# VH-VL binders against p78833, part 23

Target 1, 198 residues: p78833
Amino acid sequence: MSFPASTHVYIAKIIGKKGEGDKILDLLSKVNEHVLKSEPFTKTYYFARDAKNPDYIFGLELYDSKEVLENSHKTSNPFLAFANYLTSTHAPLAEPLQLLNFKVVDGHLDKDNLGPDAKDYVLYTEYTGDSATLKQQLTVNPKADTSLIIHSLDDPSLYAVVTRYSKSGIEPGPAEISGATSVSQQVIYSGVGFLNRP
Short names: E, the ipSAE of ESMFold2; O, the ipSAE of OpenDDE; V2, 0.75 times the mean of E and O plus 0.25 times the DockQ between their complexes.

## First folded at step 20 (VH-VL; framework fv_patritumab)

Design T3 (at its last look DockQ between E and O 0.67; V2 from the best seeds 0.00; counts 0 for: pae E 3.0 > 2)
Fold by ESMFold2, look of step 20:
Structure T3 (fold): chain C 198 residues (1-198), chain A 119 residues (1-119), chain B 113 residues (1-113)
Amino acid sequence: as target 1 above (198 residues)
Amino acid sequence: QVQLQQWGAGLLKPSETLSLTCAVYGGSFSGYYWSWIRQPPGKGLEWIGEIYHRGSTNYNPSLKSRVTISVETSKNQFSLKLSSVTAADTAVYYCARGTPLWADYFDYWGRGTLVTVSS
Amino acid sequence: DIEMTQSPDSLAVSLGERATINCRSSQSVLYSSNNKNYLAWYQQNPGQPPKLLIYWASTRESGVPDRFSGSGSGTDFTLTISSLQAEDVAVYYCQQYYEWPLTFGQGTKVEIK
């Protein structure tokens, strides 16, 4: 299925200090419970750990619109509790929270509706280069359980790709794009969140 | 401009291990999937498997118990091993570049290596 | 596995005439949201490796003559050589890249009548 044009994609990079990953995910679990119960406008709410550092949390979030993200999700009590922890005097973050805004270009999130699994290997890649070239050359991989192509709302030169395979041992590494630079992050499903609403 | 050069032993006895190497010239090795494909004499093509330049592999289920594909990224090379060969493994073996991203059609091919399994 | 079946197994065509090769997949290779068919065509001359002709079912690879065209969608595909030339005598293969394992048709041999 295609995505509505208003779909708002949020990539969250939550860089926790040593030992903070579990607490951050525990709070996100409470937000996720609220999302499932009360936010039909939140279509994806998926959290994973960086493969190299378990205290670095990656978030992939899809909302029906930017309006519902700003006016409904970010105003909920569980979200405010999470946000208050992140900005508390405990100072749990090693770096400021990174929030990236994208639109969907093409793809799918959970092809066979099997749900995310800790055995999945997930690659998030950012590409920076000529926008027309990237749009033409970035293509969906039907063999992947997740193959999502997104374009930054803030930087026209920035695209990103999320690729997930349910089979253990498969590294989802896209081909290089001539004339573009890229950076990749491998992440592992944390047990918190969902790709398609259950 | 991209060229794939392949080599390895062309004559084997049953139960031996087939071993072939492919080197990539005139283009980037990094950022691509690399495949082995075989063709028995007078027959069609069979995809054996692929490898990403950093070592991730996908194999044809029909061969996976006997196949190992590996990379030597510092040399821009990848290799095929096929164990326990029989006469049915007699074929021309090709290396090929998968292109573009995830869409595994093959735009550059090696010239092929005939491997004969005698009995 | 997606089985690829070509027809005919061989055909003879007079120089300058149209050659038509059919390929059927056992499952759809169309990704409906982008309307792309994950289907390629190759030409293999005697003693040579396969050469890519067509990808995405209908997109011609650079350097491939205009007389080669691909069409079809879903499960049924056609390679057409609009005016057969002597150098077009070869075996032609279709290949799907929608699903692992990657699979090829059995081939269609094109000869001059």
Scores: ipSAE 0.454, ipTM 0.813, lowest interface PAE 3.0, mean pLDDT 90
Fold by OpenDDE, look of step 20:
Structure T3 (fold): chain C 198 residues (1-198), chain A 119 residues (1-119), chain B 113 residues (1-113)
Amino acid sequence: as target 1 above (198 residues)
Amino acid sequence: QVQLQQWGAGLLKPSETLSLTCAVYGGSFSGYYWSWIRQPPGKGLEWIGEIYHRGSTNYNPSLKSRVTISVETSKNQFSLKLSSVTAADTAVYYCARGTPLWADYFDYWGRGTLVTVSS
Amino acid sequence: DIEMTQSPDSLAVSLGERATINCRSSQSVLYSSNNKNYLAWYQQNPGQPPKLLIYWASTRESGVPDRFSGSGSGTDFTLTISSLQAEDVAVYYCQQYYEWPLTFGQGTKVEIK
C-alpha cells in the first residue's frame, strides 16, 4: 500500500451562495500557499468546482494524520481567515459546510505525475450500503490517473471513490455496486491545490 | 443466465456505415461496461470500444474517429456504428459484457455478426 | 498500446499430455496497488465467440475444467492444459485489461498430435 495507515483523508463540500465561489477559492489559494510552504505533512490539497455549480467547491485533502490536520493545518492563519469568512456575518454559504473524514482503503493519486488540470475528468462517487459488500467489491482502476477508494470514519456504510482521467478524452463511468446506492459528482480543477506535492 | 443477442446488416459497400445492435437478456444491464470486439476472418481479436449503461464510452484510438457506441438502457441495448467502412473492416463483430468495476474481461459474448465489406 | 505476444502460434499435443501456451505483454499488467494481474485467457472454437477461461491471470471462470490453469505475473503468463482432451482443440487468446485500449494476443492454435 502506498499510503500509511495513519493517512487521513478530508473531504470538504463547500456550497457558496451565488458568486461566492471565487472568494472562497481565493482564500483557499492563500491556504494552499501556506500548505506548500509550511505543511510537509499535507500530501494532497486539491480543490475543484462542481461541473454544474461554480459556487460548489469540492476539496480533497490528504494528511499524514488527523492530528496534524487538527493541530497544525487548522491552526494556521490562512486557514483561520478562510474559516472566519465562512462563519462571518456575510454568511457566504448556501448550505452548511460539510467536512467528511475518511481513511484510505486502496488506490493511487496522479500516478503519472501530471498534476491537476482543468481539462481533467474528475469524478467523486459516494457509495452507501453494506460495508462488507462495498469493501469486497470496490476496486481500484489502474487505467485512471487517479483511483482512490476511501472509507468514511464517520459512517461505516459510506465509501467513496475518486477517479481522474487526464485530458485524453476518456470518459469515466462510475461503478455500480449491487445493493448499494451511489451519488456521483463531476468536478473541475479550480486552479487551487495539488494532488501530489510538486 | 445472461444472453447477448446481436443483429444488423452483414453486407456493406465501401464508405457505408456499419450498424449493429446488441440486446441483453437474463441479467442486469446496469452496472456493467459493454464492449464491441471484432475478428477478421482467420485473424485475432480487436477491441473496438465500450459503453457504460449511463452512456460513458471508451474507444480504441485506432477506430475512434469512425466509431460511435450508444446505449438505450430502457431496452437493455447498446449499438455500434462504424462509418466509412472499407474491406479492412470485414470481420465477425461481437458484443460482450465486461465487469462493473473497470476489469474489462469478458464473461458473456454474443454469437457474432459477420459483416462483409465488398464492392 | 500494450502488445500481447503468444507463443507458439500453433501447438500439437498428444491426448492426455500437457499443453503449455505462453503470453508476453510489452509492459507489466501487474497493478502494484492490489497486486493483481489484469490478464485473461479465452478459448475459441470455430464459428463461436471466445469463451472466458481465466481472469486475474490465475482465476478460473465458473464451469471451466480443473485441467486449465493460468500462471505468471508482470509480463509473462502461461496457460496450461494439464491433460489435453479432444474438446480442447481450439484457438486460445490472452488479453490484457490493464489499460486502454484492451488488447489480445494473436492466438495459439492447439491441435491433437
Scores: ipSAE 0.325, ipTM 0.781, lowest interface PAE 2.4, mean pLDDT 94
ESMFold2 (binder alone), look of step 20: mean pLDDT 93; pTM 0.955

Design T4 (at its last look DockQ between E and O 0.60; V2 from the best seeds 0.00; counts 0 for: pae E 2.8 > 2)
Fold by ESMFold2, look of step 20:
Structure T4 (fold): chain C 198 residues (1-198), chain A 119 residues (1-119), chain B 113 residues (1-113)
Amino acid sequence: as target 1 above (198 residues)
Amino acid sequence: QVQLQQWGAGLLKPSETLSLTCAVYGGSFSGYYWSWIRQPPGKGLEWIGEIYHRGSTNYNPSLKSRVTISVETSKNQFSLKLSSVTAADTAVYYCARGTPLWSDYFDYWGRGTLVTVSS
Amino acid sequence: DIEMTQSPDSLAVSLGERATINCRSSQSVLYSSNNKNYLAWYQQNPGQPPKLLIYWASTRESGVPDRFSGSGSGTDFTLTISSLQAEDVAVYYCQQYYDWPLTFGQGTKVEIK
């Protein structure tokens, strides 16, 4: 359950206009098929819908390095079809695509290799505050099926946590960190993607 | 200073339902798991289960079929119901706060309520 | 379930002497990447609820005297009272919070010899 130091994490925020979520996910499904067949360097490729707005798509992506993300993943035909749709004159997005860059601090992705399920409770929380305090106070939850702590490569004050429970419908809220602000987003697995390579 | 105050009926007959309530003062109810733990006279501690302030629960498998824990968030209260009691359920029952967010160790405890089930 | 086993069941120690209580878990409670043990210790005086002493195996709760210390890792843990005082006569429990259900050791009664 250790991550190599070179592991590159993307958090994707794909804010679709009303009715666009299904098409966005359909295109991502084609990218996922390519990832599974041809990209052994893509270790996680997981897409979910925002619990409050199903046209807002959340992505969690882990790559062996930033190099393979830039030089291999982003050059595939299914990815180009997806990217071309998002930037087309159809203008399917309510906001520009956000791709946030992180490194792994600690944790695990799919403890018992159960695979993602739409019944999972998944919470994504961003914390902003003193980096040393956040690093000290954010701890892994061994009871969670996913407990991933990541630190922004672009903003030293920004950490994020992904927590997932597959059993009993457990719905924890975010951990409170003294002196930090936070924003949380519940997401629901879309049926597209994976946490551990099958 | 966080304080947990608990109450409920202390004498039951077999087959009745145990019902206890715990109220939280001097601290936040939100963001924590809240637990019930029991201790038969002269014996050790058994975790019964827990509830998050939004209502999700996790129960000890040994008691799962008979236990219900619930919250009344507007009153900062949570409750235990244990159905179909027998003499084996005679114990002191404690409410406790889990800290930090996860189901974990317990930093604040109620004073306990002795529940006796007649044989 | 992670079973927690304490030893001894009871012990008698002279005032001012060292008391040692052992706790063993049936499975590791160490999360290796952060090197933290999900293990706590409690003191329970007669007629009172348990009181938290130690968490993360070795971190002392605020207000707990420094004569109490915790050590160990993985499956084998120790609570030490370096110089026993009269007020330390109690039952002591270990508890794991690594996995559900949360479980306690059976307790160790400490008395003055």
Scores: ipSAE 0.409, ipTM 0.792, lowest interface PAE 2.8, mean pLDDT 90
Fold by OpenDDE, look of step 20:
Structure T4 (fold): chain C 198 residues (1-198), chain A 119 residues (1-119), chain B 113 residues (1-113)
Amino acid sequence: as target 1 above (198 residues)
Amino acid sequence: QVQLQQWGAGLLKPSETLSLTCAVYGGSFSGYYWSWIRQPPGKGLEWIGEIYHRGSTNYNPSLKSRVTISVETSKNQFSLKLSSVTAADTAVYYCARGTPLWSDYFDYWGRGTLVTVSS
Amino acid sequence: DIEMTQSPDSLAVSLGERATINCRSSQSVLYSSNNKNYLAWYQQNPGQPPKLLIYWASTRESGVPDRFSGSGSGTDFTLTISSLQAEDVAVYYCQQYYDWPLTFGQGTKVEIK
């Protein structure tokens, strides 16, 4: 496995009010600049837009540990500016912010070092069901540029899979697991962030 | 047990479109990738393409421009169309079941359909 | 594309003797994350579709006799029939499913000497 056991996966679901997506991404862009410069412990800091809602921002973040997320990343000035905006009197969010904690089960990110691209097909799928069944049935896809299986630290019945196909024109199909429910979201790279450090 | 039954026209003229259908019985259609594979007489196997029960497809690049695979989930069926056939497309065509979660080895096969392209 | 090359093209073996078929991939079909080889073996009789024998390079499909075994890793794989039986006369294929397009070896014909 290419991921240390301490690796912490952070999934951010930010649903802005109409027209707020750009501002949110602008602020996240500033955070990303800081991450690149000052946060070597951040392996992935990737943000995308929901394919159907440009104001729905999806974030995939990988850190060396939860500790650096809480005590370093979240204490940075750019992040605080971002967080302050989300909680400001402007009230830019249409729905409450969702921050989900995961650990890596298996997989790879950007195996060919292509970097993120707006033309990528990226699918995020959440599976809910029997943990043992999901753990046994979910498997990585080596044919995908990115195939990441993660397990929720907040809900043991929740797993998620991130699948990315690059400019090959291949569309990802979410796997069906018997006895489990799944919800998929297609996302499009926003131009903010990275899958692996450049 | 899972059974795949396939049918379609077995004799074509050049430039026509090959059309085959495969029906799945005795097992779940959902959760699998379903493939078409062909074998020219006396030769090896060539993977044509696959389709997920939700309709996502992957094609062999060598045939992509001429191949269309479709699915009708309500009938547990999927189909192959190969346009602009030539003599080189003469082969036994098999439908096959892949395994869940992108593991594309084939545990169940149709009996095959010989398609001959001749003037 | 990942090219699959089998050797030999044909093999004659006496009844009860060991038959060995080799398969080489142009690139590794071992996935580092799960340490699995995305390699399968098939048996095909005349007029029949291929029959799955082995998957993940070494796991026998249900119902496959114990005399069939798969081994190897990375780029080199072997199908072994420990004691050839009359019903084992067939063409055997290896197949990778590590990457698209899925590809097969050219086949090895096994006959009785």
Scores: ipSAE 0.481, ipTM 0.837, lowest interface PAE 1.5, mean pLDDT 94
ESMFold2 (binder alone), look of step 20: mean pLDDT 93; pTM 0.954

## First folded at step 21 (VH-VL; framework fv_patritumab)

Design U1 (at its last look DockQ between E and O 0.11; V2 from the best seeds 0.00; counts 0 for: pae O 11.4 > 2, placed apart)
Fold by OpenDDE, look of step 21:
Structure U1 (fold): chain C 198 residues (1-198), chain A 119 residues (1-119), chain B 113 residues (1-113)
Amino acid sequence: as target 1 above (198 residues)
Amino acid sequence: QVQLQQWGAGLLKPSETLSLTCAVYGGSFSGYYWSWIRQPPGKGLEWIGEIYHRGKTNYNPSLKSRVTISVETSKNQFSLKLSSVTAADTAVYYCARGSPLWGDYFDYWGRGTLVTVSS
Amino acid sequence: DIEMTQSPDSLAVSLGERATINCRSSQSVLYSSNNKNYLAWYQQNPGQPPKLLIYWASTRESGVPDRFSGSGSGTDFTLTISSLQAEDVAVYYCQQYYDWPLTFGQGTKVEIK
């Protein structure tokens, strides 16, 4: 079953300076603990590292609404601690924090498989092109444990596909879509978070 | 060596419920999809459905309304229930292990269980 | 559903000769993201479950003799036995696992001429 279109998707791309990745994930782990305990409205809180760079952190978050994100999640003490660290005088980021808001247009999560038993790999692909073309040609991968198509709320020409594989052996590579450009990255589960909440 | 052992009642009357269980030995239960496949006498193969070790299921639409596949991970077992059987459900039923990725081709099979539906 | 059609339904080949079985899918089973064909071949002997021969259209399962090979891409696939042996007498099935439901070809019976 596909995720409801009402689901709010929040994608964070955190590029830490050399050696900062572990600290970032430690703080995010504390946030995750709070989410599990106190945020039933958070359906997904999942973080991964770039397959080649441990200081590049990829986050996928799904909420019932933007309101709960802004008024509940972002007001939590663990989140504030994390946010304060990112913006501290220590300046742990190599690049500005990238926060992407997306709308679910198609896709699903594995509702029966909670947490990783093995290394999870996620292929994240951004597509840029004609919106009508992308809407027509992008499809979920029914063979994946999780496959999600999302559309940027800020850029009508920007789509993304998130595909989760529970085992290694998948090489990154975007689907070819005529009239669109694509950029893919492969990330590996960091040990922080969950892909679906029952 | 991975072995699949299956058991269940082989003779049913119409409208009864078929029930089969498959147990996995000599290998990891986690990380695979596990399928049920049937073969009527002298005919080809029909995929019934599959279950991931964590419980996710996919069913053949032709049988979805009557099929339930369940898993008991602690025992390395998974089961098939097919309700409202008719003579058309007479077949050898196989349990099988899917591939490590998405469990879609089958490298290990049970010996099969003949289930006959007759009045 | 993806329909799988094999040809021929039956094949008689002399010992030591080449046997060729074809399989066609109603739609492509090639996944563009990884460039793999989601197609498998099985051998089934009487009274036994199917045995996996080939997966990803052309990858031979461990323990399968070299005389077995798979080829093709997209919608057309071929299983080839380069030199038929007596133990190769069986029914062979192709199977797609590109999309649910998983589907099999109707089977091809291979016999000795």
Scores: ipSAE 0.000, ipTM 0.577, lowest interface PAE 11.4, mean pLDDT 85
Fold by ESMFold2, look of step 21:
Structure U1 (fold): chain C 198 residues (1-198), chain A 119 residues (1-119), chain B 113 residues (1-113)
Amino acid sequence: as target 1 above (198 residues)
Amino acid sequence: QVQLQQWGAGLLKPSETLSLTCAVYGGSFSGYYWSWIRQPPGKGLEWIGEIYHRGKTNYNPSLKSRVTISVETSKNQFSLKLSSVTAADTAVYYCARGSPLWGDYFDYWGRGTLVTVSS
Amino acid sequence: DIEMTQSPDSLAVSLGERATINCRSSQSVLYSSNNKNYLAWYQQNPGQPPKLLIYWASTRESGVPDRFSGSGSGTDFTLTISSLQAEDVAVYYCQQYYDWPLTFGQGTKVEIK
């Protein structure tokens, strides 16, 4: 397999109030500096803005295990500063922080090691339906620079797919699956984070 | 049972624009990729490009500067335009449904339309 | 572009005998982590559009007779017709869907000897 079985995936949905996106990303930039210098166990740490609302922040994070996420990443000083801002009396979030737990089913993150770019076409798609059907139907797209399939640790009916094309032109995303509900979110790389460690 | 019906002008002069339409019956149009594929007489198959029902496209680089594929979702139709045709564009043109998810292979095909470009 | 090369260009086989068609890709169409080959086979009868026979290199499409089978991995693939029938006289194409543009082999014509 491409990924160790212990790999832990976070999908972060950070729904900022109007005008909060820049500050949230500034704090995440400080966390990213710490991740690069001190957290070899953090394999992906990628943050983007929702294409429709720039104050909504999307995160894709991969850790060697849930243990290092909880006991090492979440205890770092830059992370605590970020978390303290989100829970402060300033109340910068329109909705509570959503941290979704997934395992990797299959795929790749940065096929040609080009790094993320704001010009990338990036689509995050959630599928809800019969787990056996989704497991059979969801396949990797080798044509994409990112093609990641993940399965929720909390909801067996939920799968998600991350698709990224760094090539120019209009890029296809995954089609709907008969018998399943799907929701897609286009995101734009924020300049904060990485897909593969440099 | 899914059925693809295609039509358009079959005889063109050089420099004209090829225009074909494909209508989908007996199945869902939404949620699929739709492709155009051509076959010169007595020759093999060439993939021209694809479109998702929401209008996203991808084209064969060899033809990209001349190709436009468009969709009319309300009519369950998609179309091909190929500009500045030459004799090399003479072929049978097929519309086809792409496989689930990525549109990678083609499980339903139209009957084909012969397009001849005269001198 | 991934080039797909078929052999032979034409093949004459007696009714009821085995027909074997080879397809080679210029680069691997295997995605190693899922062990899937991004390869399909089509049959095209005279005057008809292509018909899907096999996808993922070895999976038969619904309604395709058991005499058709696909095998191979990576860059080398085979379509086998175990007992040729009269209706199997056609041109056969392989197709890769590992990378854009999608590409087809040049075709193999199967005839009754």
Scores: ipSAE 0.696, ipTM 0.884, lowest interface PAE 1.5, mean pLDDT 92
ESMFold2 (binder alone), look of step 21: mean pLDDT 93; pTM 0.952

Design U2 (at its last look DockQ between E and O 0.05; V2 from the best seeds 0.00; counts 0 for: pae O 14.0 > 2, placed apart)
Fold by ESMFold2, look of step 21:
Structure U2 (fold): chain C 198 residues (1-198), chain A 119 residues (1-119), chain B 113 residues (1-113)
Amino acid sequence: as target 1 above (198 residues)
Amino acid sequence: QVQLQQWGAGLLKPSETLSLTCAVYGGSFSGYYWSWIRQPPGKGLEWIGEIYHRGSTNYNPSLKSRVTISVETSKNQFSLKLSSVTAADTAVYYCARGSPFWGDYFDYWGRGTLVTVSS
Amino acid sequence: DIEMTQSPDSLAVSLGERATINCRSSQSVLYSSNNKNYLAWYQQNPGQPPKLLIYWASTRESGVPDRFSGSGSGTDFTLTISSLQAEDVAVYYCQQYYDWPLTFGQGTKVEIK
């Protein structure tokens, strides 16, 4: 599926304190139920755990526009319950919530519409470097079940790539790019969310 | 200029294990996919498989049960083992560097090693 | 597997004339959203390893003479040598990299007529 130019991407990094991952995901599961029933403008709503720390939650979210994200998604009752928990006096986060804003450059979310699975190998990689060089060198991998290239709306030097293989045991991420630095994070689908709307 | 030098035994008996090594000079080993490709005499090319410098592999399903590709990153080397060879495995074997990023096409090749499986 | 079929198997061309080699894939190798074709061409002289000529269907590798050009999209591709020279006598292979396993055409031998 091609992406409209207005497509707005969130990468969420939710760094929970020890033991908080399950509750964060439980609340996100309620948001996901509402997204599926009531938010046709939410095209991807995918949550995973960091492979090294299960209380660190990774989110990949695609919306038809920034407007619907701000004025419709973030005003829903399940979202408000989730947001209220994160900012409560319980203080469930070890670090401030990080929400990264991107536009889609190219790619696909779920090539065969198989849905996400906890056995998927999923890698999120951030590339920092010359924007023209990165735009030229980052390419889609048609062999991957997910191959998404995104460009930061806040930092012109920042691109990111999401790569997913549904077969167990495949680990290679995208190669390094000369003249750029990269940081990778392996994540494991949490059971909450979707890549393509069912 | 990237150079690939390959070596290994060129004459095998049926049922033996083919073993070849490729060493990389004049460029970075890290950050690339590395492949083995073979060519039976007078015939076309067959991709055997690839390895990322960190050790992850993808193999041609036609050979997967008999193939192992390995890396020795500290030596800038990768190797091929093909078990239980037959006359059908007689070919020139090439190592090659995968293209930037995904390693999908091959910009540098070794000179090739003829492996003959005798009767 | 994506099967790659070349035609003709052998081609005789006079020096200075145009040589045309066709490659057909059993399924599309075009990623439609970016219009990129995941296809490469190689030249192989006798006793030598293959040499990359073209990638992304039409992009020449560095150092490849202008007389070599690639064209086509989807399932049908062409390698053209606009003016054949003596050093162009070789076997030419197309290769898809859209899906695993990576596969090559059976080769087209180009000879001087």
Scores: ipSAE 0.557, ipTM 0.850, lowest interface PAE 2.4, mean pLDDT 91
Fold by OpenDDE, look of step 21:
Structure U2 (fold): chain C 198 residues (1-198), chain A 119 residues (1-119), chain B 113 residues (1-113)
Amino acid sequence: as target 1 above (198 residues)
Amino acid sequence: QVQLQQWGAGLLKPSETLSLTCAVYGGSFSGYYWSWIRQPPGKGLEWIGEIYHRGSTNYNPSLKSRVTISVETSKNQFSLKLSSVTAADTAVYYCARGSPFWGDYFDYWGRGTLVTVSS
Amino acid sequence: DIEMTQSPDSLAVSLGERATINCRSSQSVLYSSNNKNYLAWYQQNPGQPPKLLIYWASTRESGVPDRFSGSGSGTDFTLTISSLQAEDVAVYYCQQYYDWPLTFGQGTKVEIK
């Protein structure tokens, strides 16, 4: 079963300076605790590390709407503490924070499990090209534990596919789409968050 | 009160391109999805596609990539182009407001524009 | 695509009597996480655009008379006019916004008997 079209995806790409990854994840863990207790509108709050760089943090968040993201989640004390840290004089980021807003066009996450296995692998692939072509050719991977196709709200030519492999590992690479370019990142679960809230 | 005003040519020949524009007044343009919906005479409603104020689009696959929806945020306007029209494209075309916050139901509509494709 | 099917195609009801329109979706439009049905109802008068009546299956749009109500969940939904008025003569449509493409029912024409 796919998520509703109204589901809003918020993707955070956080590139910390050397050694900052753990602190970032600690703060995100506090946010996650708040989400579990006080944010029933948050369906997914999942964070992973780049497979090659522990200071690169990838976040996948799903909300019932963008409104709850902006007016509830981002107003929480733990989130504000996290945001303040990222923008503090300590300057923990190696690159500017990248925040991507997406709309679900086709997505399937686990229905029965709150959290992933600690050894979960996720392949995140961004596709750039003709929107109609991408919409037509992008498909969920039925062999994966979960997969999600999302469309950027900021760039009509940008789509993304999130594919989780909890047991079998990551596929060799993304599907090729004629007329489109793709960039893939392999991430591993950080221990923070959940992929699907029951 | 939010008002949608739409305009464009109402008579086309086969193979021509349909072009319509919708302007939004009395409300925020940002934060919403804006849709085009058509209704052939005496028939039901067909969703054509939508565009976010930032430019992202979703189209109905049934239109086989003939549709282009664009936005001009500075003018609070969005447009529809439908290429290679045939008699089957004869319909009243509506622009409408949807929301990513509350879902893609349509609370405000334009008055509609009849587009007739002559044989 | 999610197919929406209304029944009946046309309905004649006496003034002051109850009118019932059914809508069925080919798959569930209920989101388990928020327990909301992504289903809307519209009224369309001749020569006018559709008018939103109900959203989330049962929430009445502002300004819509109390005699209009929506019910149902999952795949089966109902629009009810508790006491039909003369101004209620119109075509009514259900619409799902659970997934793309957005789809409408074929419409139900309501007339006075």
Scores: ipSAE 0.000, ipTM 0.538, lowest interface PAE 14.0, mean pLDDT 85
ESMFold2 (binder alone), look of step 21: mean pLDDT 93; pTM 0.954

